# Ledger of designs, part 249: miniprotein binders against q56419

Target 1, 326 residues: q56419
Amino acid sequence: MEGRTLEEVQEEVFKRHGVLVPKKELEDLAKALEEAGLLLTEKVEARLKEEEEKLKRERPMRLAGLSYPEGEREARAFLEAFRASYPGEGEEARVLLMPHLEPSRVPEVYGAALAALEKTPPPERIYLVGVAHRPLKEKAAALPVPFQTPFGPALPDLPALQALDALLPFELFNTPLAFREEHSLELPLFFLKGRFPEARVLPLLVARRSPELGEALKVVLRDFPGLLVLAVDLSHVGPRFGDTPLTRTLAEEARRRDLGFLERLAEGEPEAALAFLGANPTRIDGVEVVASLLPLLRERKGKVLAHRLDLEAPTLSAVGAGTLVL
Below, E stands for the ipSAE of ESMFold2; O stands for the ipSAE of OpenDDE; V2 stands for 0.75 times the mean of E and O plus 0.25 times the DockQ between their complexes.

## First folded at step 16 (miniprotein)

Design oc8 (at its last look DockQ between E and O 0.02; V2 from the best seeds 0.00; counts 0 for: pae O 12.3 > 1.5, placed apart)
Fold by OpenDDE base, look of step 16:
Structure oc8 (fold): chain B 326 residues (1-326), chain A 84 residues (1-84)
Amino acid sequence: as target 1 above (326 residues)
Amino acid sequence: GSEDLEEELEQAIEEAEELAEQVEEHEEAGRVDEAIEAYYKLAKELARISLLARRLGDEELFRRAWEEAIKAYDRARELLEKTK
């Protein structure tokens, strides 16, 4: 990347590898490299330090005006439209599995999540467990600061976060920069905050399976009851993810794996869900989250409310998304 | 195709290995500034490996390379702070 534009890199990758890497992915990559300090000029270091210092106070919106409206009025209309996209009724959730994919790609799946939230009594707190798309220093992390949303700040539950930290064999409050642009928290949080404005949040990221996290959360949930939200996507197939262009066979396999995973979760058999995936050849995003939360998912029966395998036409790739209530 | 990504991955691994050796040589020789630079380069190359691995669906390599990239970066920063 030295001296080349992202467009030149994109073109080179396309020319060399026949893969059109979306400019956004290259930007995210460049940012991830910048954030990882890998493109560190003194200027980038200073900026990262400044951003890290800001993250001690609050997590600003990064996707406002892009993935969702910045203004509260428009954001409420956005929620209503997404809810309207799902024609069904929800069920009460004690555990909600929902996507973190770009909302416009899978509106009815988010709509199903909203439908479930309509049937869910307002929780005191939400345990929002996302996927770390950036590295963490530990298997999991939390950011104990307010997350900005169009509906006002999502305030952290500090007592519950502290209780969780005390039960973990590692420092929970690690890698604050990983939260800066993490969409797996920001996107679900928009919907959650919009529905439950008074709920405190525990924003958690999982990078690697942590059985300790699930056991610790099981204890914490006794003293600090709340809604558990798994913000995870499902299969990732096609050229963006190392596969051939999406075929009927590949799409059928992705759907089979997604649904087979969700159905076993709905039966209260999370270990069977993981075993069903095996080596996870369709790259279900939520595997490490589910593997971390096994103690909380066992014996809970629920229902799959929605599923979609969404085609990204420019890359001939697809991502699975689902909504499950337990 | 995947073959080209694998080739790029192999090249990136080789470059990272060379940089790792350079880092060791510089640290052993007490060339702190050169070690810092080499660690940043190493971190960059490890990140590249991580990203290539992710594209190839090698999640283990993705994770491992990224963890190593962070370590290299942290080491560069540690050395930089000692020079300040």
Scores: ipSAE 0.005, ipTM 0.200, lowest interface PAE 12.3, mean pLDDT 86
Fold by ESMFold2, look of step 16:
Structure oc8 (fold): chain B 326 residues (1-326), chain A 84 residues (1-84)
Amino acid sequence: as target 1 above (326 residues)
Amino acid sequence: GSEDLEEELEQAIEEAEELAEQVEEHEEAGRVDEAIEAYYKLAKELARISLLARRLGDEELFRRAWEEAIKAYDRARELLEKTK
């Protein structure tokens, strides 16, 4: 009942239908509805608890056969086709920004990331920082388990994850279910694991900006060197995202926002990159990740290798993706 | 509002002081694994003190607590490196 008393419901029914329903019958009906809702809730909660327990042991592939091939041989051919989609050479990355958008939509942007990885010495570990698309219990989270890929499991760097947790004012291992469907880790990981099969991974999600995460990572990276990957998309524009239908003017503005943001990051000026977006910079997927990682991005210069603002024809909307090395 | 944050800060400081005592006891007794765990817990509590101090507008405690969190963390790392 929506804040009504049973007497109010009884009176309204009488006014509308000319029938006085005794309070007992209304009470019985309300109780039955509550019991049915409790049973459905219990079944859903039991299923979610089961899934959560599975995720405490491993994270299975969710997008094999959908976004990338399931078999290892086909997956390697897939990587090479994506590399071939980018006709340039990469540069060594100490920090790599790459997308998590569906790979077939932006093949040359992923190809640019692969080109950068070709120039990058194999790291001992990869700090893979994605964007939480489901709520987290805290500002950020990690899942310290193997992530399955067609190239074998990407093993967690447990010592580095424990060290990171020790420097945070909250429990890092806080929301396993948020990782279940999280493509912002799975899609980049496919490319990273394919190129660095021996690297361990710190799979991290950011839901809300956490300056504490960046400060902690600055300390942890000193002791546990590795490749920092920001797995983020850029502008989201059009009706799917609350705008009017995509026009050439709106698309040009989005492209200018994306490139201006990336270029300022490439100059080692992450605060300026955020300020360039102005008020309400919520349309760029990567804002919360960049805002969390400021200490790791300051004064680190690099290059924008690729960008595309990709059209979603069915929704008259677009999403930007880029590749940046620092 | 701020009264709850101040109580949380007081509790966090007490907890950090208890952990600091535990670390000293473990190191003196040669219990290296326990000392490492206690140092990590101490670092985490100092990081929490730092955050609470910032929310209360105490910039000096914010900065100092974070520096102490790093020191506790560094000591845990030193102990881990020596036992490898």
Scores: ipSAE 0.831, ipTM 0.948, lowest interface PAE 0.7, mean pLDDT 90
ESMFold2 (binder alone), look of step 16: mean pLDDT 87; pTM 0.852

Design oc9 (at its last look DockQ between E and O 0.91; V2 from the best seeds 0.86)
Fold by ESMFold2, look of step 16:
Structure oc9 (fold): chain B 326 residues (1-326), chain A 84 residues (1-84)
Amino acid sequence: as target 1 above (326 residues)
Amino acid sequence: GSEDLEEELEQAIEEAEELAEQVEEHEEAGRVDEAIEAYYKLAKELARISMLARELGDEELFRRAWEEAIKAYDRARELLEKTK
């Protein structure tokens, strides 16, 4: 697109508007536009550096007042309402799979997670593994800082994070800006911190499958026992995600894929769960996390507590969410 | 290509050998905190060697390097526990 000379621009302006703009005036304009573009780039880069430095000290709430209440009293009432949305009993979890979808869309799925946590002895720490929605420098990352919540700061388990970093072939603390708006950690953390206020956290993101992460975590969990949480969503179907409009048939396929995946995980067969998805035609977003964590999921049996494929009528699309305990 | 990975592997091995020498020096001198840090760095380089070996198809080095990474990590953990 960009290949015209100033003479060609001058000729085109004359043909279209009847005005012959001298070359010098066109040259001056081009110079001014380039200078303005350079200044905007410098301002953006400076702002990103500032945000990055802030994230090296703490991660503030981004979704308070949007997805959950900011005040502690209101936040506790919010948790109780979600627990009440799931009338069943949970099961003790050593591994918990829970969603990161907007909580109001799948209240009973988050309620099932709370029911599982109710049966789970308070852990010393929580390995919270989310899905990176921004690129990471490496396959996975952590941010070793307090994450603010309405229940107070969720403190990082620095010794466990240091130990994990020591067993990885890459720097674990590699992309602070990716955490700035990462709801796959913030939304589950609200529920986890509310139930386990004393637990420390390892806030982890996966961008691309990392078998090294799972092998390293297997060693670290031996020395730093805790609760492993896979904070992942399931099928994404419909036009918002590149499909045809949601039909009954597509929705039934998405449910079948979601439940078949979860049930194979519940049998301790994570490789079979991945194979069942094949090319992942309904875009289950938990695949990269599960593929990273195979050593921690093998032979661990459990139960699917809840599932919903939540419909988005305005977009003719749907997203699946589930709760699995292992 | 494979030549770039092999050069990276060779550099990682050289770094691991240097760290192993540093660990021996620190332990002999009684510098426990420095030994712990060096063991953690050594574990990381051995994990890197293991990953590179796997990408190159050297399954024996992949397995051995990972086992050695865990040993270095375990030694760091032992020292850290004793200095509490």
Scores: ipSAE 0.854, ipTM 0.954, lowest interface PAE 0.6, mean pLDDT 92
Fold by OpenDDE base, look of step 16:
Structure oc9 (fold): chain B 326 residues (1-326), chain A 84 residues (1-84)
Amino acid sequence: as target 1 above (326 residues)
Amino acid sequence: GSEDLEEELEQAIEEAEELAEQVEEHEEAGRVDEAIEAYYKLAKELARISMLARELGDEELFRRAWEEAIKAYDRARELLEKTK
């Protein structure tokens, strides 16, 4: 919205997406963005500074009571229901690719992730690599604080984080505010913490491909073994993302790209997976994460456990989600 | 531009040399915790040198600097394990 009026935004959304968003909804969104500290006003700056100071101590839950239950008992029942939604058995994972989409949209995909975790020995630590949906100062970042979950705090592995920072050409501990509302970490962490309550976590965000991250992690993983989790979504198609309403042809193309990407990863050919996407016309979310982790994905064979292209009916848009074990 | 990267590379080399001296001083003095910290800093600067060298197309320096970064890291880890 920088420099544009609400009317101009409304018109642009209408022109691009065929959706007339009421001005009131845009005003409410603007207020919500202001309250969320996404609009740079003096008041927002002061609030952002306060939030940044809080993030030095812990990352609170933001989606508790919305995307998952806040209470531990209810959260456990939630995990069981999601596991039940996937009828298959999992496989042991050394690398797990799982979604970060709203869990209710793709329950069986999260269920497949839980099935894999059932077959996975409890790791000492989890390298949780999410997608930065907000700008980072560097290509990647970490937040070395406890992340709150209904199952208690997910504690950071500070020694492993320090070791990782030592092998990166940039400051790993950058842009703490990017973690405040980042669902790409919070949502998968719910499932991971629920399954592995004693595992320490390295919460990582990738904004841009960083070959250095993969090389550094390869060294760190030697001394600090753990489960690598790629929390990524797949294709994003339809009006919300600048396309026409979802058609059979568009859905088939999204599925083809999603599955073709996942299958090549399952074959241990991450470079081929990236090459297969080319310009990424269906906007697979996990491209920069995979591109950053190539050294860790090479020659690892695995299996695609689940895939779904989930229709968001109100916007006639769809998002791909998958679960892959390596 | 390339000139800016070369200047940044020179600065990173200078910083790495200073850190290498600090590491030696700390090790000789038996300041193990300070040596560990200095080795981690050295590894970071060497990783930075490696990245900058790659961006400048110096494949030899890229490889050498990364190998030295891992050595500095490994030395820090060795010292850390001895303190447990």
Scores: ipSAE 0.819, ipTM 0.938, lowest interface PAE 0.5, mean pLDDT 91
ESMFold2 (binder alone), look of step 16: mean pLDDT 86; pTM 0.849

Design xl1 (at its last fold request DockQ between E and O 0.92; V2 from the best seeds 0.83)
Fold by ESMFold2, look of step 16:
Structure xl1 (fold): chain B 326 residues (1-326), chain A 105 residues (1-105)
Amino acid sequence: as target 1 above (326 residues)
Amino acid sequence: GSEDLEEEAKELEEELEQAIEEAEELAEQVEEHEEAGRVDEAIEAYYKLAKELARISELARRLAEEAEELGDEELAEKAEELFRRAWEEAIKAYDRARELLEKTK
């Protein structure tokens, strides 16, 4: 019905206004709309190219003053407050799973990550693997530039990034604009840079599972040892995500899926963790990252330090977050 | 249907043939650079060769999956062998680049 001919439009206008608009006037209107759309497209394309060129030099803070403080002193106090939100002790991490959800929503989960970092010898580099919230040209991507933080720039490990790119069947540096607003890297990085100010970073995004990424990382980590961080969230349930309104039953299912997934990862059984989720009915955010990194997770035992399913009362929805050390 | 899978497998085979030709050219380039003592160029060429071999490995993996769906056991076995061999060769090329980089420290 929509996508109707020009004559059908003319008839509808006549029925509603009592006057048929001449074909020429409708054609003139269509031409004007097309010209306006072309001009907007050119302006947007020019702006996007400008942003892409900026991202070839650095990735600026986007969430300072919103999710964490802009100033260094305030940022250090922020870290200490989050650590205090978790009353337990951490354990040394060779692999750390931590959230990228807004920190104020899950303070003790971020606090547990800080507790783990306290027990972790400062690494030379951090492999920070987030979830792409914008499309990538490939299954995964990296951005080999400094990421700004209140603690100074987090410098890229250029040799390790080049080595990783050399072992991938696609260009690793493929979608700079996807990093512009990517909070799954920025939020964890704030905590990581605050605790390991000298560590270099490999900022990685996964859009779709990439087994080749995990195989390549296994080789690169042999030569460039460091801390592997899976910056992922867990269940997403409720109307915001296509479910019925959140009920106690749906929330408990989400918690069961979250904890069962984390526990199987903690047993060194990442394939079993994925199988436990089946079709992923609670939309655990981390599945594509875990599926990409299987070679790095197998046989690595550890501990779940924290979990929260954070309720969004206005949307009748919830998002899960956890902290796992391996 | 089955005809769509056969067309996809044929396209993968053609892409794979092109990738193999490119890898052979890169292998010749690394040999030339090493013989000439052009260490930086050899390192770059070894990284490019590793990447092309990783691409061959991924194409072969996809071909093996398509061949299994088609029920072509001979093609599936051949593609799976190429998948594993190409990956091993990618690591060897990568390792050679790493060795050269370590020598220039």
Scores: ipSAE 0.839, ipTM 0.939, lowest interface PAE 0.7, mean pLDDT 91
Fold by OpenDDE base, look of step 16:
Structure xl1 (fold): chain B 326 residues (1-326), chain A 105 residues (1-105)
Amino acid sequence: as target 1 above (326 residues)
Amino acid sequence: GSEDLEEEAKELEEELEQAIEEAEELAEQVEEHEEAGRVDEAIEAYYKLAKELARISELARRLAEEAEELGDEELAEKAEELFRRAWEEAIKAYDRARELLEKTK
């Protein structure tokens, strides 16, 4: 009924069904729908509040049994299979860029990340920086609670999180509900926790570029050394993202943008990587994360281990994914 | 337009004044806690001070940008100086908190 008068609804029903519904019955129905809508809203609000209160204690798995196995044994076999999907060897990472896309879409890219992690000494902590696919109150946020995984909880590094908050011009611990369904943390964390079961985690989300985050993290990393992980996807092209269906030309442009971005990051030139994208016409997901972490990416040379542009056939759209070590 | 920038610059100045006042209060609290030997309270106050100094730094940065756009070079220079100094002091406050934390372990 949004914006339609009862008379218009009555006329529409008459036109469609040949029945003149009395205005009073429509009024009663409208009122009942409004009351039901209000009840639904109150119920949703109460549920959201309950979920927010739960998120003060832990972040439960949301994608277990969907994107990855819930059981530890099966989860370990899953990791091994993903590792096997990448035929190469990894390199030691101080910074790891990896995807957060549905793992089944880009198994070899996650396999490349696992290969890098095999060459990486177990970190005391992991700075896991994801992309906020929901609005945040601030440019970035953290959730200082255990994240559930098939390998047990990923425990937060509370001292390091507190130290980071102390150096940010905004409240770091904001928008807990944004973490509830955020796959950009959950999916990479599966692989990270599976490889480094004892590592503490700093789960961070970036909604908008925050240079302050990079500067603060640079200080914090001095006292709280760890692995920095950028959990980002690359190009998003096709009808789901406002383009025409994927063509050879569009796919080539997406690959060019993805690889050109990753290569410049691999050269230690993150500003050049951002500049190369310009207006970001292929909608590289990780731009705001990279822009926030410039101080940590500068002058770090590394290697692109994997890249894929994965076709989502039902929508004729594609998403880029890559693995980069620095 | 220029009027919007002038209004935004004024809002930033007001926020900056408030943040400076809060940082001064936090600095006094730090001193009181340290003098009293309240180490845990001092650590907390130092982290709060670091945060407020970081906020001052960011506000000053934004003010410098607005001042540059307005062509107020004097304000821009002062704001840029405050931006840098506030960040340096934020790190010092942070480092002091960390030092105290390490001594309590």
Scores: ipSAE 0.837, ipTM 0.934, lowest interface PAE 0.4, mean pLDDT 91
ESMFold2 (binder alone), look of step 16: mean pLDDT 85; pTM 0.833
ESMFold2, fold request of step 19: ipSAE 0.814, 0.794, 0.821; ipTM 0.933, 0.927, 0.934
ESMFold2 (binder alone), fold request of step 19: mean pLDDT 85, 85, 85; pTM 0.832, 0.831, 0.835
OpenDDE base, fold request of step 19: ipSAE 0.787, 0.784, 0.784; ipTM 0.914, 0.913, 0.913

Design xl2 (at its last look DockQ between E and O 0.85; V2 from the best seeds 0.69)
Fold by OpenDDE base, look of step 16:
Structure xl2 (fold): chain B 326 residues (1-326), chain A 103 residues (1-103)
Amino acid sequence: as target 1 above (326 residues)
Amino acid sequence: GSEDLEEELEQAIEEAEELAEQVEELAEEAEEHEEAGRVDEAAEELEEAIEAYYKLAKELARISELARRLGDEELFRRAWEEAIKAYDRARELLEAKELLEKG
């Protein structure tokens, strides 16, 4: 009924079904739908509040049994299979850029990340910076609670999180509900926890570029050293994202943008990487994350280990994924 | 507008001044407890002091960002430098506390 008069609805029903529904019956239906809507809203709000209260204690797995196995044994076999999908060797990472796309879509890209992690000494902590696919109250947020994984909980580094909050001009511990279903943290964390079971985690989300985050993290990393992980996807092209169906030309442009972005990051030129994208016409997901972490990416040279533009055949759309070590 | 940012800046300065007084008091109390051999009380006061210094650092960071937005580059720089000092002080106290707890 939103935006339509009862008369318009009555006319539409008459046009479609040849039945003139009495206005009173439409009024009663409208009222019943409104009451049902209100009841649904109240139930949703109550549930969201309950979920928010739960998120004060832990972040449960949402994608276990869907994107990765729930059981530890099966999860370990999953990691091994993903590692095996990448035939190369990794390099030691101080900064790891890896995807957060559905793992089954880009197994070799996650395999490349695992290969890099094999060459990386176990960090005391992991700064896991994901993309907020939901609105945040602030430019960035953290959730200072255990994240459940098949390998046990990924425990937060509370001292490092507090230290980071102390250097931000906004409340870091905002929008806990944004973490509830955020796959940009959960999927990378599976691989990270599986490889580094003892590492504490700083689960961070970026919604909008925050130069303050990069400057604060630069200071915090001095006293709380760790692995920085950028959990970001690359180009998003095709009908799901407002383009025409994937063509050779569109795929070539997406790859060019992805690789040109990653290569400039690999050269230690994150500003050049951002500038290369311009208006970001292929919708590289990680732009706001990279823009926030410039102080940490500058002058760091590394290597692109993997890239894939993965076709989602049902929508004729594609998503880019890459693995970069710095 | 700019007026709103100026008001936010004034509030953040007031909060930072109050926190600066609190951290001095807490640090002095912690030292007095340590000197008296009240290790548990000293560790508690150190925890409060650490928290207060982190709060102070946060307000100073807020002042810094507000100053930046207002175009006061000098205040921006000074407030950020002081935020780092407050942060560093919190870290020093945290290390001290950890030593007391391990001793």
Scores: ipSAE 0.468, ipTM 0.794, lowest interface PAE 1.0, mean pLDDT 89
Fold by ESMFold2, look of step 16:
Formats: C-alpha cells, structure tokens, sequence
Structure xl2 (fold): chain B 326 residues (1-326), chain A 103 residues (1-103)
C-alpha cells in the first residue's frame, strides 16, 4: 500500500514537526516532483530513441580494446595467437557451435573454431545466431546493418534477411537496442570476419525458443546457402548463478552435462541433447538456440573439437564453452 | 484466451485473402507490360508483386502460428505450406525480374 493521501501526510508532518503545512503547499510540491520526473523520463526516452536511430545505420564495436585489439594489425596477430592455442586440426563445418564467453578465458575453444574455419570453404554469408541478453519484443530478432570490426564492416545480407522476415509470424527487425551491447554476436563475429572477410552476415538473436525461426531458416538456407553459427555458451554454475559454492562435484556435473549435450548434438540428435539436460540445472545457455534450430540440426553428424569449464576463482563459479562442427 | 485468438485468426485470413487478390492482379499487369515490350514498367510491377508475395507469405506464416496456438494442426500445416508457396512465387518473380533487367 503505497498511496498515502495528502491529508495523512499533512497530519503526520504536524505531529512530528509541530507545523501545519497547508494542503495546497503539499499539492504544489507533489506536482513539481511529478513534473520533474516526467521531464527526466522524456529526456531518457529521447536519448534511447537517438540510440535506436544510430543502430538502424550501423552497429559499432563495443569491445575493442577490452576483449580484442582495436587496430587491424594487432587484431590479426590476436587471431593467430588464438589459433595457436589449439594444437589440433579442424574439420569442415556446415554448422559451427562456438562460444561467446570472453576470449581470454577459453583461448583453445576459440582456436578450435578457427581451425574449423580453416577447413571451411569461404561462405557467401554467415547466419550468426546468438543469445539475447536483453529482452526482445519477440522470440527472436535481427539487426540489418553493418557491424563494425577491426577487419572492416561485416555487411548484412539484406536479401536473405528480407526473405527470412517474410517467413516469420512476427516482425524480425523488432528490438534494435538489444543489439547495442550484445557480446554474443560481437565476440564470435570478430573471429568470423577475420577469417571470412567477404562473407555477409545475418546477425540473429534468440531470447526464447522459436520453432518458427528454425522452419523459416530451413527454407531460406535452401535459397541463400551459408555457414550456420550457433554462438552459445554452456553450463553456468556457482554462486554467481544462484548455486551453492562451486565444488569438484558440481564442476564435474557441469562438465558431464556440457559434454553430454555436445556429444548428442554431434550425433545429429538435438532433441536427445535437450532431453538429456532435463530442467537444465546447470543453465546451459545454448538451449533456446538449439531448441529454435532443430530442423537445421537433425541428422547432422559431426565432432566436438574442444571444451572448457572455465573457473572464476574469486566468485567460486564457472562457465562452460565448447566448439562443435556439424 | 481462445476467443481472442480466433478473432485474430479471422482477421489474418481476411488480410491474406486481400493480399492474394492483389498479387494475382500485380502479376497479371507485369505480364501485360512484358508482352507489350515495356521493360521498365514490367520490372517495376514485378518488384511490387515480389513485395506483395512476401507480405502474403508473412501473413500465412502468422495464420500458421495462430492455428498452432489454437490446436488446429491441419490449418497449422496447410497455412505453412501456403506460406512457402507464396515465398517460392516471390523468388520466381525475383529471378524473372533479374532476367528481364539483363535483357
């Protein structure tokens, strides 16, 4: 019950301070506070509208100098260092699962993705499907603008995006602000653009499972072939995520769930991979993306190239990351 | 719940029927311009027809999703098949437009 009347406030002030404040003065104060709050709200809304208009023209780098180098020369050296962190060979990918966790935390996992890209013919376009960390107006969204990278702009595939939008029961271009700080697209894109500088991109986010997205993509990929990338992380365990402190037992359980999930995907059994997780007690964040893309994952067999459950010692928490080719 | 979805479905069906009528007219007009040798007018009509077919595909996809929510599995499947057909027609017209523009 938050609504005290002005009379109740007036009476309380009189009892506490011995001064009767006229009801008119209390009304004037309330009105002034409401007007000031309205003006602040309007200023914030105008700023957000300005940011939305900027995002309708391009998406700038937000993590340059933080997660990867801003300069092109340094960025190329960064890519080579990450490739060197994975001593193995990749395999050709028609579908690539890779992380969006901070690259320095899982260098060999990103290195494995680069190894797969070395074996992959340069695609005309990349369907980059990340995890929305901000609410979307719909189950999924796209932003049809250039994404800046140290290797130049990653240009959108506008014909493919228009075709995809035409097969969805909702407006695909629905939440530009959700892309403003979305690292699940920016971090994988750095690696993808570095290896495929000529590829166009469909930058897609999933907030909630969208079977209609997967069915639409199946049709669109027929006419607009390209590389499908699931930019997802795996288990999130420990106190930062609402668990008890990380123990060896909890960490081993998270690894088991991560690997069991990836291995079932590698067998072309995405429904079995989801069923294996049940209620998803370790919070694998790839679940909504995989559940959206079932038609594109069924019967595609492949290989798990890398996995790490990366420990955050100060928080007693961990996050899993993996690389899978199909 | 279901009553509101049924009204939304009825509205979507009416919109799809209007779009279907529109696309037939636009496609016919494009053919008339092409037969008359009016290449620029034919290409312009094809562009409008392509956009109309994309809108029709989207409305049929919306009908399919509403049918899924209502538990009408037959309409769900049929509307999706029709959405793909409308999409395929848009793709065929785009190819025709590109051929026409190349000469």
Amino acid sequence: as target 1 above (326 residues)
Amino acid sequence: GSEDLEEELEQAIEEAEELAEQVEELAEEAEEHEEAGRVDEAAEELEEAIEAYYKLAKELARISELARRLGDEELFRRAWEEAIKAYDRARELLEAKELLEKG
Scores: ipSAE 0.801, ipTM 0.921, lowest interface PAE 0.8, mean pLDDT 91
ESMFold2 (binder alone), look of step 16: mean pLDDT 84; pTM 0.823

